# VH-VL binders against IMP cyclohydrolase (purO): the designs that were tried, part 3

Target 1, 198 residues: IMP cyclohydrolase (purO), of Methanopyrus kandleri (q8tz52)
Amino acid sequence: MYVGRFLLAGKLEDGTPIAVYGVCSRSFSDRRIEVREGAAFVVPEDPSYITENPYVTYTCARIVDEFLVLTNGAQTDPIADKLESGVPPREALVSVTFAMDYEHDEYNTPRISLITDGETFWLGRVAPEEVYFRVMKPKDGEGYLLSVYGEYAEVPSKPNMTLDREDPLECDPVPSFEHYVCSVIARHDGGRWSLEAR
Key: E = the ipSAE of ESMFold2; O = the ipSAE of OpenDDE; V2 = 0.75 times the mean of E and O plus 0.25 times the DockQ between their complexes.

## First folded at step 1 (VH-VL)

Design fl2P11 (from fl2P4 with heavy chain D99H L100K Y101G Y102D Y103F D104Y S105E S106T G107S Y108W L109F Y111P; framework fv_flanvotumab; at its last look DockQ between E and O 0.54; V2 from the best seeds 0.00; counts 0 for: pae E 10.0 > 2)
Fold by ESMFold2-Fast, scan of step 1:
Structure fl2P11 (fold): chain C 198 residues (1-198), chain A 122 residues (1-122), chain B 108 residues (1-108)
Amino acid sequence: as target 1 above (198 residues)
Amino acid sequence: QVQLVQSGSELKKPGASVKISCKASGYTFTKYAMNWVRQAPGQGLESMGWINTYTGKPTYAQGFTGRFVFSMDTSVSTAYLQISSLKAEDTAIYYCARHKGDFYETSWFDPWGQGTLVTVSS
Amino acid sequence: EIVLTQSPATLSLSPGERATLSCRASQSVSSYLAWYQQKPGQAPRLLIYDASNRATGIPARFSGSGSGTDFTLTISSLEPEDFAVYYCQQYSNWPPYTFGQGTKLEIK
């Protein structure tokens, strides 16, 4: 199935909090994620193609104190900045993601945003037809999957996947996603978030 | 009906500038990106890049930097291609073409403008 | 950059015959490939998108097939109006979008 961008969040069976931002793209498959100092960026694989086109290059992950922020676009940095200033997660996500609204581009691209401190997960989605926000507290082995397009394009009201593998990219239905390009996997081990590019 | 209508042919001297228009009708202009495609005499089709019609942000293919500018005017549903400091090798038919589809990814081109012939000669 | 190579460069056939045109990609484009027809003095016209879907208004004699790196456009029985240049285009990877060099279908 084709999902575009996706957010996966929850706890592995051993209780480890995890979150993933993934990129699936047929048109921009020549991209990778670069991790640097508590942040991750979606960038062109070939540096000579780096442009200011926001569909190609943007910040997708930030770590601020105990919080991890994952989004599919320009809302990442403003959300992280609010958290850094002491704004609570709900207010940070709502005031940025919904105020910025969906991308008023030729595709009306939905914005999807995630904040987590490892115990509580705040998920939001804004699209032309809907604005949805949910606070979740997954149990061990429970996951939440939200995509821009496809079968998972609705913010789930309860866990919609099982994290029964140590590698979240191997948990169903992720292996079935078409045109997978890259992802950043965040794990909360030893009291801190760590980012890994795939 | 959905269509793209381009401005008429241009005959220019080297060093001059030209601005080609592409007027859209029959659909919401800002809902689809606009591509520009060049075809030199006796040659095939070459993608130049595209413009996001909602934001106005252009994206250029490699080789189309500096002298080429994509712009638009939402009030008249028109996209523009400007070429400055014209050279003989810029002689070509220039087409505008819409990204068709409702994905945030780019897709096939439909419809196409009728083309604008730009001839650069002294 | 993904390079699309079309073959043959020129195909000489008569009305009523079957035409088979090939497009090969230097790396996989999955099914993200379109075919266009261009007649002299006219803009290109979309024939096939997503490798095998016929565009609106395109006659049933046109069909596309293939995936990955090997694609084929077939015209089951040539009509006089089908003699034109045909281009394949990939939209799997950008930048750049790329077109094949074209196959000229000419009357014998």
Scores: ipSAE 0.013, ipTM 0.506, lowest interface PAE 8.6, mean pLDDT 86
Fold by OpenDDE, look of step 4:
Structure fl2P11 (fold): chain C 198 residues (1-198), chain A 122 residues (1-122), chain B 108 residues (1-108)
Amino acid sequence: as target 1 above (198 residues)
Amino acid sequence: QVQLVQSGSELKKPGASVKISCKASGYTFTKYAMNWVRQAPGQGLESMGWINTYTGKPTYAQGFTGRFVFSMDTSVSTAYLQISSLKAEDTAIYYCARHKGDFYETSWFDPWGQGTLVTVSS
Amino acid sequence: EIVLTQSPATLSLSPGERATLSCRASQSVSSYLAWYQQKPGQAPRLLIYDASNRATGIPARFSGSGSGTDFTLTISSLEPEDFAVYYCQQYSNWPPYTFGQGTKLEIK
């Protein structure tokens, strides 16, 4: 299954909150995720090509206090900035993602966004034909997968995967994702988020 | 208007080299990958591979490694195909074609260059 | 490698007739299929993308349908300028993207 970009959010069986942003691409595999200073960036493998082009280099993750922000594009920083200014997560997610709208590219690529404090997860998707924002409180072992393409290209109303492994990338259906490129895994431990590039 | 303009026909002897150019206009060159397609006389279309016009990374299809080199010059929005050690079987029309969808996930070709005929003959 | 098989190899029809061209994939390509038209001495031209979307400037008489492994290009009423070679292409997998061998639409 090809999914393009995906967000994965939930809790492992031991109760550990996790979130993942993953990149699959049928066109450009020369991307990696770099983690620094409480943020994660999708960048070219060749650092000399890091630019301000939001389709080549963009922030995909930011930690703001107790919150984690994951998105598939330029909405990451604006969402995080609103959180920093004290805007509630629901409002930050909805206002920014909605205002920025879907990408007006050849495919009208939807924007997918996630905020979480480890207990509550706010997911949103803005596409030409629909706009959805949902709040979830996953139980242990419950995961929510949202992708740009494929079977999971809609905001789930209920858990649509089981986080039955220590590594969220090993949990079905993630191993079946085609043209996998890279991911960032966020884990909530000790009351704070940590980021790991994979 | 988006268009690709290729260099003119080439007549080469076996063992020689040829470099075909494909100049893009009407769009941001570095936003869309460039594909190369070969068409031998009376034959169908063969995908040779593509070049990432932002990173410069080439990707070659099977059968098009070694003697075939994709390159580019962003300053003039031009992609190049170089074929070395030319053989008679390299006689064909070579097309450049824009990779539609750029940084997104769709990959049909549009538009196409007008093609460059390369004839390899003793 | 995904193999696209087009049929028939040659299709002989008259202007005004309906043309139906087939493209079959060796495995599912979902809707990631395009159709191209190539006239003699010219470069290919995009007709259909994503199986059923007509490219800009393409006449309404051209339509694409299908998903998975079976695809069809239909020309509802042939015009003299429609006689050419037609290729299908899949872009479901990582490059290289494969083409069908082509269907020659010739005038009867």
Scores: ipSAE 0.022, ipTM 0.609, lowest interface PAE 5.0, mean pLDDT 91
Fold by ESMFold2, look of step 4:
Structure fl2P11 (fold): chain C 198 residues (1-198), chain A 122 residues (1-122), chain B 108 residues (1-108)
Amino acid sequence: as target 1 above (198 residues)
Amino acid sequence: QVQLVQSGSELKKPGASVKISCKASGYTFTKYAMNWVRQAPGQGLESMGWINTYTGKPTYAQGFTGRFVFSMDTSVSTAYLQISSLKAEDTAIYYCARHKGDFYETSWFDPWGQGTLVTVSS
Amino acid sequence: EIVLTQSPATLSLSPGERATLSCRASQSVSSYLAWYQQKPGQAPRLLIYDASNRATGIPARFSGSGSGTDFTLTISSLEPEDFAVYYCQQYSNWPPYTFGQGTKLEIK
């Protein structure tokens, strides 16, 4: 299945909170994710092409105190800035993503966004046809998958995958995703988030 | 109104160079890749590759990694195809075509330029 | 490289008839297949994308179907302007995007 970019939120069976931002692309496989100083960036594989263009180079993850922000685009930084200013997660997520709207390319690409402190997860999708935000508290082994395209392109009302593997990228349906390029995996351990690029 | 307008036909001798232009209008040039397609006389369509219009990074299909150079000038929303050391076998119509999708999508080509006939004859 | 094989090479029909054009891929392209029409002296024109979706402004008599390796373009009732060459194109993998060799639809 082709899902484009996707978010995965939940808890492993041992109770470890996790989140994943993944990139699938049919045309542009020359991307990687670089982790630096509590943030992650989608960048060109060849560093000579790194740029300020938000469609090419962007922050996909930021850690702000106990919060992790994980998104498919330029909304990461404004959401994180709101959290740094003391704005509650629900308001930070909703106000920023609704104001930025969907990506105004010819496909009107939806924005998908996640905030979490490891216990509560705030998930949102802003698209031309609808906007939807949901707050959830996953139980051990529960996963919530949200993608830009395809079968998972709707904020789930209940767990729609099981996190039954230590590597969340090995949990169904992720191995079936076409044209996988790169991802960042966030794990909440010892009261803090850590980021790993894949 | 999205439009791609190519430079006019060229008559060249073997060993010369040609630079075909493809001017885009009606959309943000840097949001979508520009593809080049060759059609030799009486033949089908052959993908030559594409250029990322924001970074300027070209990607060439197999067989087009030598004498063919993609470039662009974003200030005038124009992509270029340069062919060096022209050979008789380079006689063809060359089309530019916009990749219809965002940065992370593969897609069909829409629209196409009108085509530029390059004739290489001694 | 994914090879697209179109059949028949030439299809001779009269206006009002139904045309069925085939495109077979050497490996699965899922639904990432487009159809183009090309008249002499003109650029290709997009007809169908993602196997079955008509492009803007394409008449309803054009339809596409198929998934995986077998794809069909159908023209339900041919009009005089439909006699042209038709190409399929796959875009399931990152470059190169390949074309079939074409089917010429000519008047009987």
Scores: ipSAE 0.006, ipTM 0.558, lowest interface PAE 10.0, mean pLDDT 88
ESMFold2, look of step 2: ipSAE 0.000; ipTM 0.529
ESMFold2 (binder alone), look of step 2: mean pLDDT 91; pTM 0.925
OpenDDE, look of step 2: ipSAE 0.021; ipTM 0.647
ESMFold2 (binder alone), look of step 4: mean pLDDT 91; pTM 0.932

Design fl2P4 (framework fv_flanvotumab)
Fold by ESMFold2-Fast, scan of step 1:
Structure fl2P4 (fold): chain C 198 residues (1-198), chain A 122 residues (1-122), chain B 108 residues (1-108)
Amino acid sequence: as target 1 above (198 residues)
Amino acid sequence: QVQLVQSGSELKKPGASVKISCKASGYTFTKYAMNWVRQAPGQGLESMGWINTYTGKPTYAQGFTGRFVFSMDTSVSTAYLQISSLKAEDTAIYYCARDLYYYDSSGYLDYWGQGTLVTVSS
Amino acid sequence: EIVLTQSPATLSLSPGERATLSCRASQSVSSYLAWYQQKPGQAPRLLIYDASNRATGIPARFSGSGSGTDFTLTISSLEPEDFAVYYCQQYSNWPPYTFGQGTKLEIK
């Protein structure tokens, strides 16, 4: 199946909180994720590429205090900045993602956003047909999957996947995703978030 | 198997209108954007734009605003190109072609319709 | 708009020979470039996407290379069915996506 960008969040069977931002793309496959000091960026592989388009190059992850922020676009930094200023997660997520709205270009691309402190997960999606935000607390082994396109393009009201493998990218349905490009995997281990580019 | 089947050739007088259909099968219609490409006799390929089948929103290349309308009908998995106030220079083969959604597809075209010849003559 | 210039306009070769077709962009398109083959009376067929990835069902003799502004399509050993018009297309810039003018590959 083809899903585009996706967010995966929950707890592994051993209780480890995890979250993933992933990129699937057929045409924009010449990209990677670069991790730098508590942040991750989607960047083109070719350093000569000049782009003003935030669909190609953007911050996809930020760690601020106990919080992890993962999004599919320009909303990552404003959300993280609000958290750093002491704005509560629900307010930071809802106010920024809603105010920035779906991308008002020719394609009306939905924005998807996640904040988590390892116990509580705040998920949101803003699209032309739907604005939906939810707060959830997964149990061990429970996962929440949200994508830009396809059959997971709706904020789930209950867990919609099982995190029954150590590598979240190997948990169904992720292996069925077509045209996988790159991802950042966040793990909350030893009281801190860590980021790993894939 | 993926197929895009276009409507048959059209012979029109200047000032008339034409509506070309492109019926998709073998995949979920709303999962992939539909592009329109024009080829005038003896000329190369020219992008006209596309329609996002998830939102229904058309995007037109420069030179294809006004007289050209992209639309679709999800219930029959069909995309449409309508050209109004036809001119002799609109004589061309018109192709529909599939890509994935914009954010993740960006306009390379994996499956093409067979083409529809539109001839505009008095 | 980004202009794609293909060269040569016409390439005359014999079966068994190597064909090298060029596409140059007026500004960088990174790797966001595709190649298409069009035979007389037929719709175009995707050969290569993202500069170097071969599309499903395309024979191994077709390969693409390049990045930025200079791209090449190579056919390692021409077969009779390969004589056609070839187009490059960029999808780095919105709208318009642009095609090159085409290179006609013909039998010598």
Scores: ipSAE 0.005, ipTM 0.461, lowest interface PAE 10.1, mean pLDDT 86

Design fs1E6 (framework fv_fasinumab)
Fold by ESMFold2-Fast, scan of step 1:
Structure fs1E6 (fold): chain C 198 residues (1-198), chain A 125 residues (1-125), chain B 107 residues (1-107)
Amino acid sequence: as target 1 above (198 residues)
Amino acid sequence: QVQLVQSGAEVKKPGASVKVSCKVSGYTLTELSIHWVRQAPGKGLEWMGGFDPRDGKTIYAQKFQGRVTMTEDTSTDTAYMELTSLRSEDTAVYYCAKTYEVRYSGGYKTYFDYWGQGTLVTVSS
Amino acid sequence: DIQMTQSPSSLSASAGDRVTITCRASQGIRNDLGWYQQKPGKAPKRLIYAASSLQSGVPSRFSGSGSGTEFTLTISSLQPEDLASYYCLQHNSYPYTFGQGTKVEIK
């Protein structure tokens, strides 16, 4: 199944909070994720492409104190900056994602955004026909999956996947995603967030 | 949190060279892009150059090309700016500033979000 | 080189006043513009990035607007601690260039 960009959030069976931002693309498979200084960026595999095409890359992850921010676009940095200034997570997530609206590009691409402190998860989606934000507190083994397209293109009201493997990318339905390109996996281990590019 | 601590004030004769240091703490130097900006007394800010993370090169403003060298020592997390053939008009406070370029869907941005305290370099006879 | 022109070069206003500083680029720079505050004897501090995004920890009375060649920094209600010089910076292309600065004084 084709999902486009996706967010996965929850707790592993051992209680470890995790979150994932992933990229699936039919047209642009030459991308990777670079992790630097508590942030992650979706970049082209060929570094020379960055200087030629200023809109080719974006920040997909930021760590701000106890908070992790994952999104599919330009809203990542404004959300993180609001958190740094002391704006509460719900307000930071909702105000930025809603005000930026879905991308008015050829595809009317939805914005999806996540904030988490490892215990509470704030998840949102803004699309032409839907605006939905929800606060969740997953239990051990519970996962929430949200995508821009496909059967997961709705903020779930209940856990919609089980995090029954150490590697969240191995948890059903992730292995079934078409045209998978790259992801960043965040783990809350030892009292802080860490980022891993895949 | 990032802190940039610069070396102390310097007094130099015309024709001499000066090397200003910028010690990074809270991060490793390899995680940052350091740029240098100067300000003559009573004047505005002037960008001198810095490391461009997009191509791994150091870029200098044309005005300083041939007189300035910006280097990094990752073993001590210290960046350096050396200016040669000093003139009286080089009297200024020299700042190091942290930046990294991030690109986002629909645009890009560069941060000068942390600055060193500044180093006064006085060039006099 | 891209030239950045600020106006006014200086202004004097009372506490509570609305203050506007303008920055014009000699060519299009999209939203690749930041605003910096420098208090006497101190290093500059970033207020705004990407033309309109407020830096973490900066009071909400500061705002930025504009794109392309015309940019504005607004202080909606001037406070005594806002006495400073303000600079715009374009980072669209090398060399990066600052505006000449605007000195803000409180009456």
Scores: ipSAE 0.000, ipTM 0.421, lowest interface PAE 11.3, mean pLDDT 84

Design fs1G6 (framework fv_fasinumab)
Fold by ESMFold2-Fast, scan of step 1:
Structure fs1G6 (fold): chain C 198 residues (1-198), chain A 122 residues (1-122), chain B 107 residues (1-107)
Amino acid sequence: as target 1 above (198 residues)
Amino acid sequence: QVQLVQSGAEVKKPGASVKVSCKVSGYTLTELSIHWVRQAPGKGLEWMGGFDPRDGKTIYAQKFQGRVTMTEDTSTDTAYMELTSLRSEDTAVYYCARESTKWLQSYAFDIWGQGTLVTVSS
Amino acid sequence: DIQMTQSPSSLSASAGDRVTITCRASQGIRNDLGWYQQKPGKAPKRLIYAASSLQSGVPSRFSGSGSGTEFTLTISSLQPEDLASYYCLQHNSYPYTFGQGTKVEIK
């Protein structure tokens, strides 16, 4: 199934909190994720694309103290900045994602955003047809999957996947996603977040 | 490095079908969003359809719905546009073009095929 | 459908002249507008994307401006090789729609 960009969050069976931001795209298969100093960036592989359009990169992940922020666009940095200034997670997530609204491009692309401290997960989606935000506390093995398009394009009210594999990308239904390009996997081990590009 | 090379000119009778090809080089076809644009002699450009990254499907202009089909053969890196029930007003140069896209945002067409003249005459 | 109206439909100017072509959208399209040059017998070539960004390899005498519903393509000093038809294209929403074109001739 084609999902576009997606967020996956929850706890592995051993209790390890995890979150993933993934990119699926036919037209953007020449993209990668670059991790540096507590942040991750979606960047094009082809330098000529950068020269043609200088506004093509965005931050998809930021770590701020105990908080991890994952989003599909320009809202990542403003959300992280609010957390740095002491704004509570729900307020930071909702105020930024809602005020920026869905992208008014030809696809009216929804914004999807996640904040987590490893115990509590704040997940939201803003689209032309809906604005929906939810606070969740997954149990061991429970996962929440939210995509821009397809069968998972609704903020789930209960866990909608099982994190029964060590590698979250191997947990159903992720292996069924069409046109997978890249992802960043965040793990919370020993009281801190770490980021890994795939 | 991306280049789009189209098939040669065609002459068809009214009521026939035509299938124009667009061969991609420099990238794998699955990495590109190919659209089709036509231009009748002495007239302007008209968008026919192309790939929609939202659902991975092809979207067609209303005018051509029901008689246009855009397909791809990834094994040969070739895109196709088939137009059926040809009329004399379908006489035009047909272009394939790559949609320049960034994070699902379109910047429209940065690379074009050379065009294929389709003439429909009795 | 969004209608794109260009003006003028044709113009004749001398080398060195400043040429301006206008494109108007029937509804707001932000900066989702491109300008294309088509020389006789050839495929179109993109000059401007995102209303004002110059395509790599295009001479700096070409520039674009505008947002929303009013857009302009300017050629600051017309050259003989600029003999062509020029088209605007909105890609804000489907179906994508072109302006009717402006034919630029050199006197």
Scores: ipSAE 0.000, ipTM 0.465, lowest interface PAE 14.7, mean pLDDT 86

Design fs1K10 (framework fv_fasinumab)
Fold by ESMFold2-Fast, scan of step 1:
Structure fs1K10 (fold): chain C 198 residues (1-198), chain A 120 residues (1-120), chain B 107 residues (1-107)
Amino acid sequence: as target 1 above (198 residues)
Amino acid sequence: QVQLVQSGAEVKKPGASVKVSCKVSGYTLTELSIHWVRQAPGKGLEWMGGFDPRDGKTIYAQKFQGRVTMTEDTSTDTAYMELTSLRSEDTAVYYCARYSKGWYRTFDYWGQGTLVTVSS
Amino acid sequence: DIQMTQSPSSLSASAGDRVTITCRASQGIRNDLGWYQQKPGKAPKRLIYAASSLQSGVPSRFSGSGSGTEFTLTISSLQPEDLASYYCLQHNSYPYTFGQGTKVEIK
């Protein structure tokens, strides 16, 4: 199935908190993710195309203190900045994602956003047809999957996937996603978040 | 931009050792590792093993355990595969391939191959 | 170890034909399957990952399907440049194992 961009978050069976931001794209397959000093960026594979245009390059992950922020667009940095200023996670997530609204591009692309401290997970989606935000606390092995399009294009009210493998990208239904391009995987090991580009 | 460039062909006598190198560019070995695959003349592909940095372990196929050593030098972005006690049946093209556990980058780029011939 | 069996071992077809290659795993491997093309004298190139996702830059005439134990690679309209050996690979469990390969020749 085609999902566009997706967020996956929860706890592995051994209790390790994880979160993933993934990019699937029919049109822009020549992209990658770069990780630098507690942040991750979606960039063109060819550096000569890197610009300040937020449709082409944007921050998709930020680590602020105990918090991890993952989003599908320009809302990542404003959310992280609010967390740095002491704004609580729910307020930071809701105020920024809602105010920025869905992308007014040719597809009216929904915005999806995640904040987590490894125990609590805040998920949101803003689209033309609805605005929905939820706070959740997964148990070991429980995951939450939210996508821009397809079967998972709705903020789940309860865990909707099982994190039964060490690699979250190998947990169903992620391997069935079409037109995969790149992702960033965040793990909370040894009291801190770490980021890995895929 | 991603390239894996292997060392040149080798001719060895039975009982000798060979060490094949694989220089990566366009990414680093601290990001993604290398696994090794061989192919005997006219035969199919055979996975030999490789290092998984997330597990901190090097895994070898049972057939090669005791004879193979795979290492990675992150300072030079070069991976190595050393095979000892060579036999005629080790004559093959040896490939390095980019590895990440998961589905996106598992063997998505390959080296050009290194022919190792074991003969008298 | 997980055994990967490909069928047929070889085939000959004409340009424009639909070609189907099947790969069977001896146990469930979910979607941890890739398809690789190897042209004579060259290194393998990945065509398909996650059983059904097309590698960037690969022509749309190639497609993959299946899950669990039965997998298929399809070439919808065979071209002369598709003369090659095709391999499936499971990476569900160590040791990783390739199928025996399918040689595709043009009539």
Scores: ipSAE 0.000, ipTM 0.480, lowest interface PAE 14.1, mean pLDDT 86

Design fs1K4 (framework fv_fasinumab)
Fold by ESMFold2-Fast, scan of step 1:
Structure fs1K4 (fold): chain C 198 residues (1-198), chain A 121 residues (1-121), chain B 107 residues (1-107)
Amino acid sequence: as target 1 above (198 residues)
Amino acid sequence: QVQLVQSGAEVKKPGASVKVSCKVSGYTLTELSIHWVRQAPGKGLEWMGGFDPRDGKTIYAQKFQGRVTMTEDTSTDTAYMELTSLRSEDTAVYYCAKYRGSYKTYYFDYWGQGTLVTVSS
Amino acid sequence: DIQMTQSPSSLSASAGDRVTITCRASQGIRNDLGWYQQKPGKAPKRLIYAASSLQSGVPSRFSGSGSGTEFTLTISSLQPEDLASYYCLQHNSYPYTFGQGTKVEIK
């Protein structure tokens, strides 16, 4: 199944909070994620394209204090800035993602956004046809999957996947995603978030 | 060496249908976003719509909704635009054009040579 | 639909003159605007993308400026080969819409 970009949030069976931002794309397959202290960026694999195509390069992850922010676009930095200024997570997520609206590119791409402190997960989606925001508290082994397109394109009201593998990318239905390009995996281990590019 | 080559001129009677082709060479069709633009004699450019094979989404301008169908055959790297129920005001040069595609082709600007469709009785 | 209004509809100028064409959008379109040149009997050719970025191979006498709702195409020193119609195109929202065009003639 083709999902476009996706967010995965929840807790592994051992209780470790995790979140994933992943990129699937038929047309923009020559990309990778770079992790730098406290942040992750989607970039072209050929660095000469970075200065020439603003639609491909963006911040997809930020760590601010106890909070992790994962999104599929330009809303990552404004959300993180609000959290750094002391704005509560719900207000930071909803106000920024809604005000920026879906991307008015040639595909009217939905915005998907996630904030988590490792215990509480705030998830949202803004699209031309709908706007949804939810707060979730997963139990061990419970996952919440949200994608731009396809079967998971609705903010789930209950867990919609099981995190029964140590590698969240190996948990169903992630291995079935078509045209997978890259992802960033965040783990909350030992009281802090860490980022890993895949 | 990217080229968009369109099918030849056509003369149709009112009520007929026409199907214009646009063959892409030098890149794959899936890496390009193909849109269709028409221009009536002595008039300006009018955007008709485009097919996105990546998302399977076809967007048509409201004026043409219900009369136009845009498709792509990735096996032959050919895009098509079919317009039905032709009227005299559909007489125009029809262009296929690359607008946006993958980041590798984002800055490409390629147009087909145009296909003149004449609707007359 | 976003309406794109160009002015003037036509102009005549001498070689070496500075020419400006404006394009106004009925709502904000950020920098999602391109400028196109069409010579008689030919397909259009993009001059400017992202409102102000010069397309590869286009002479530097062409420049674009603006954002939001007001945009300008400037030809700093008009040449005889610039005889053409010029169109702006917004690609911020579907349907994409062209301005009505500006015909540039050389005296």
Scores: ipSAE 0.000, ipTM 0.467, lowest interface PAE 15.2, mean pLDDT 86

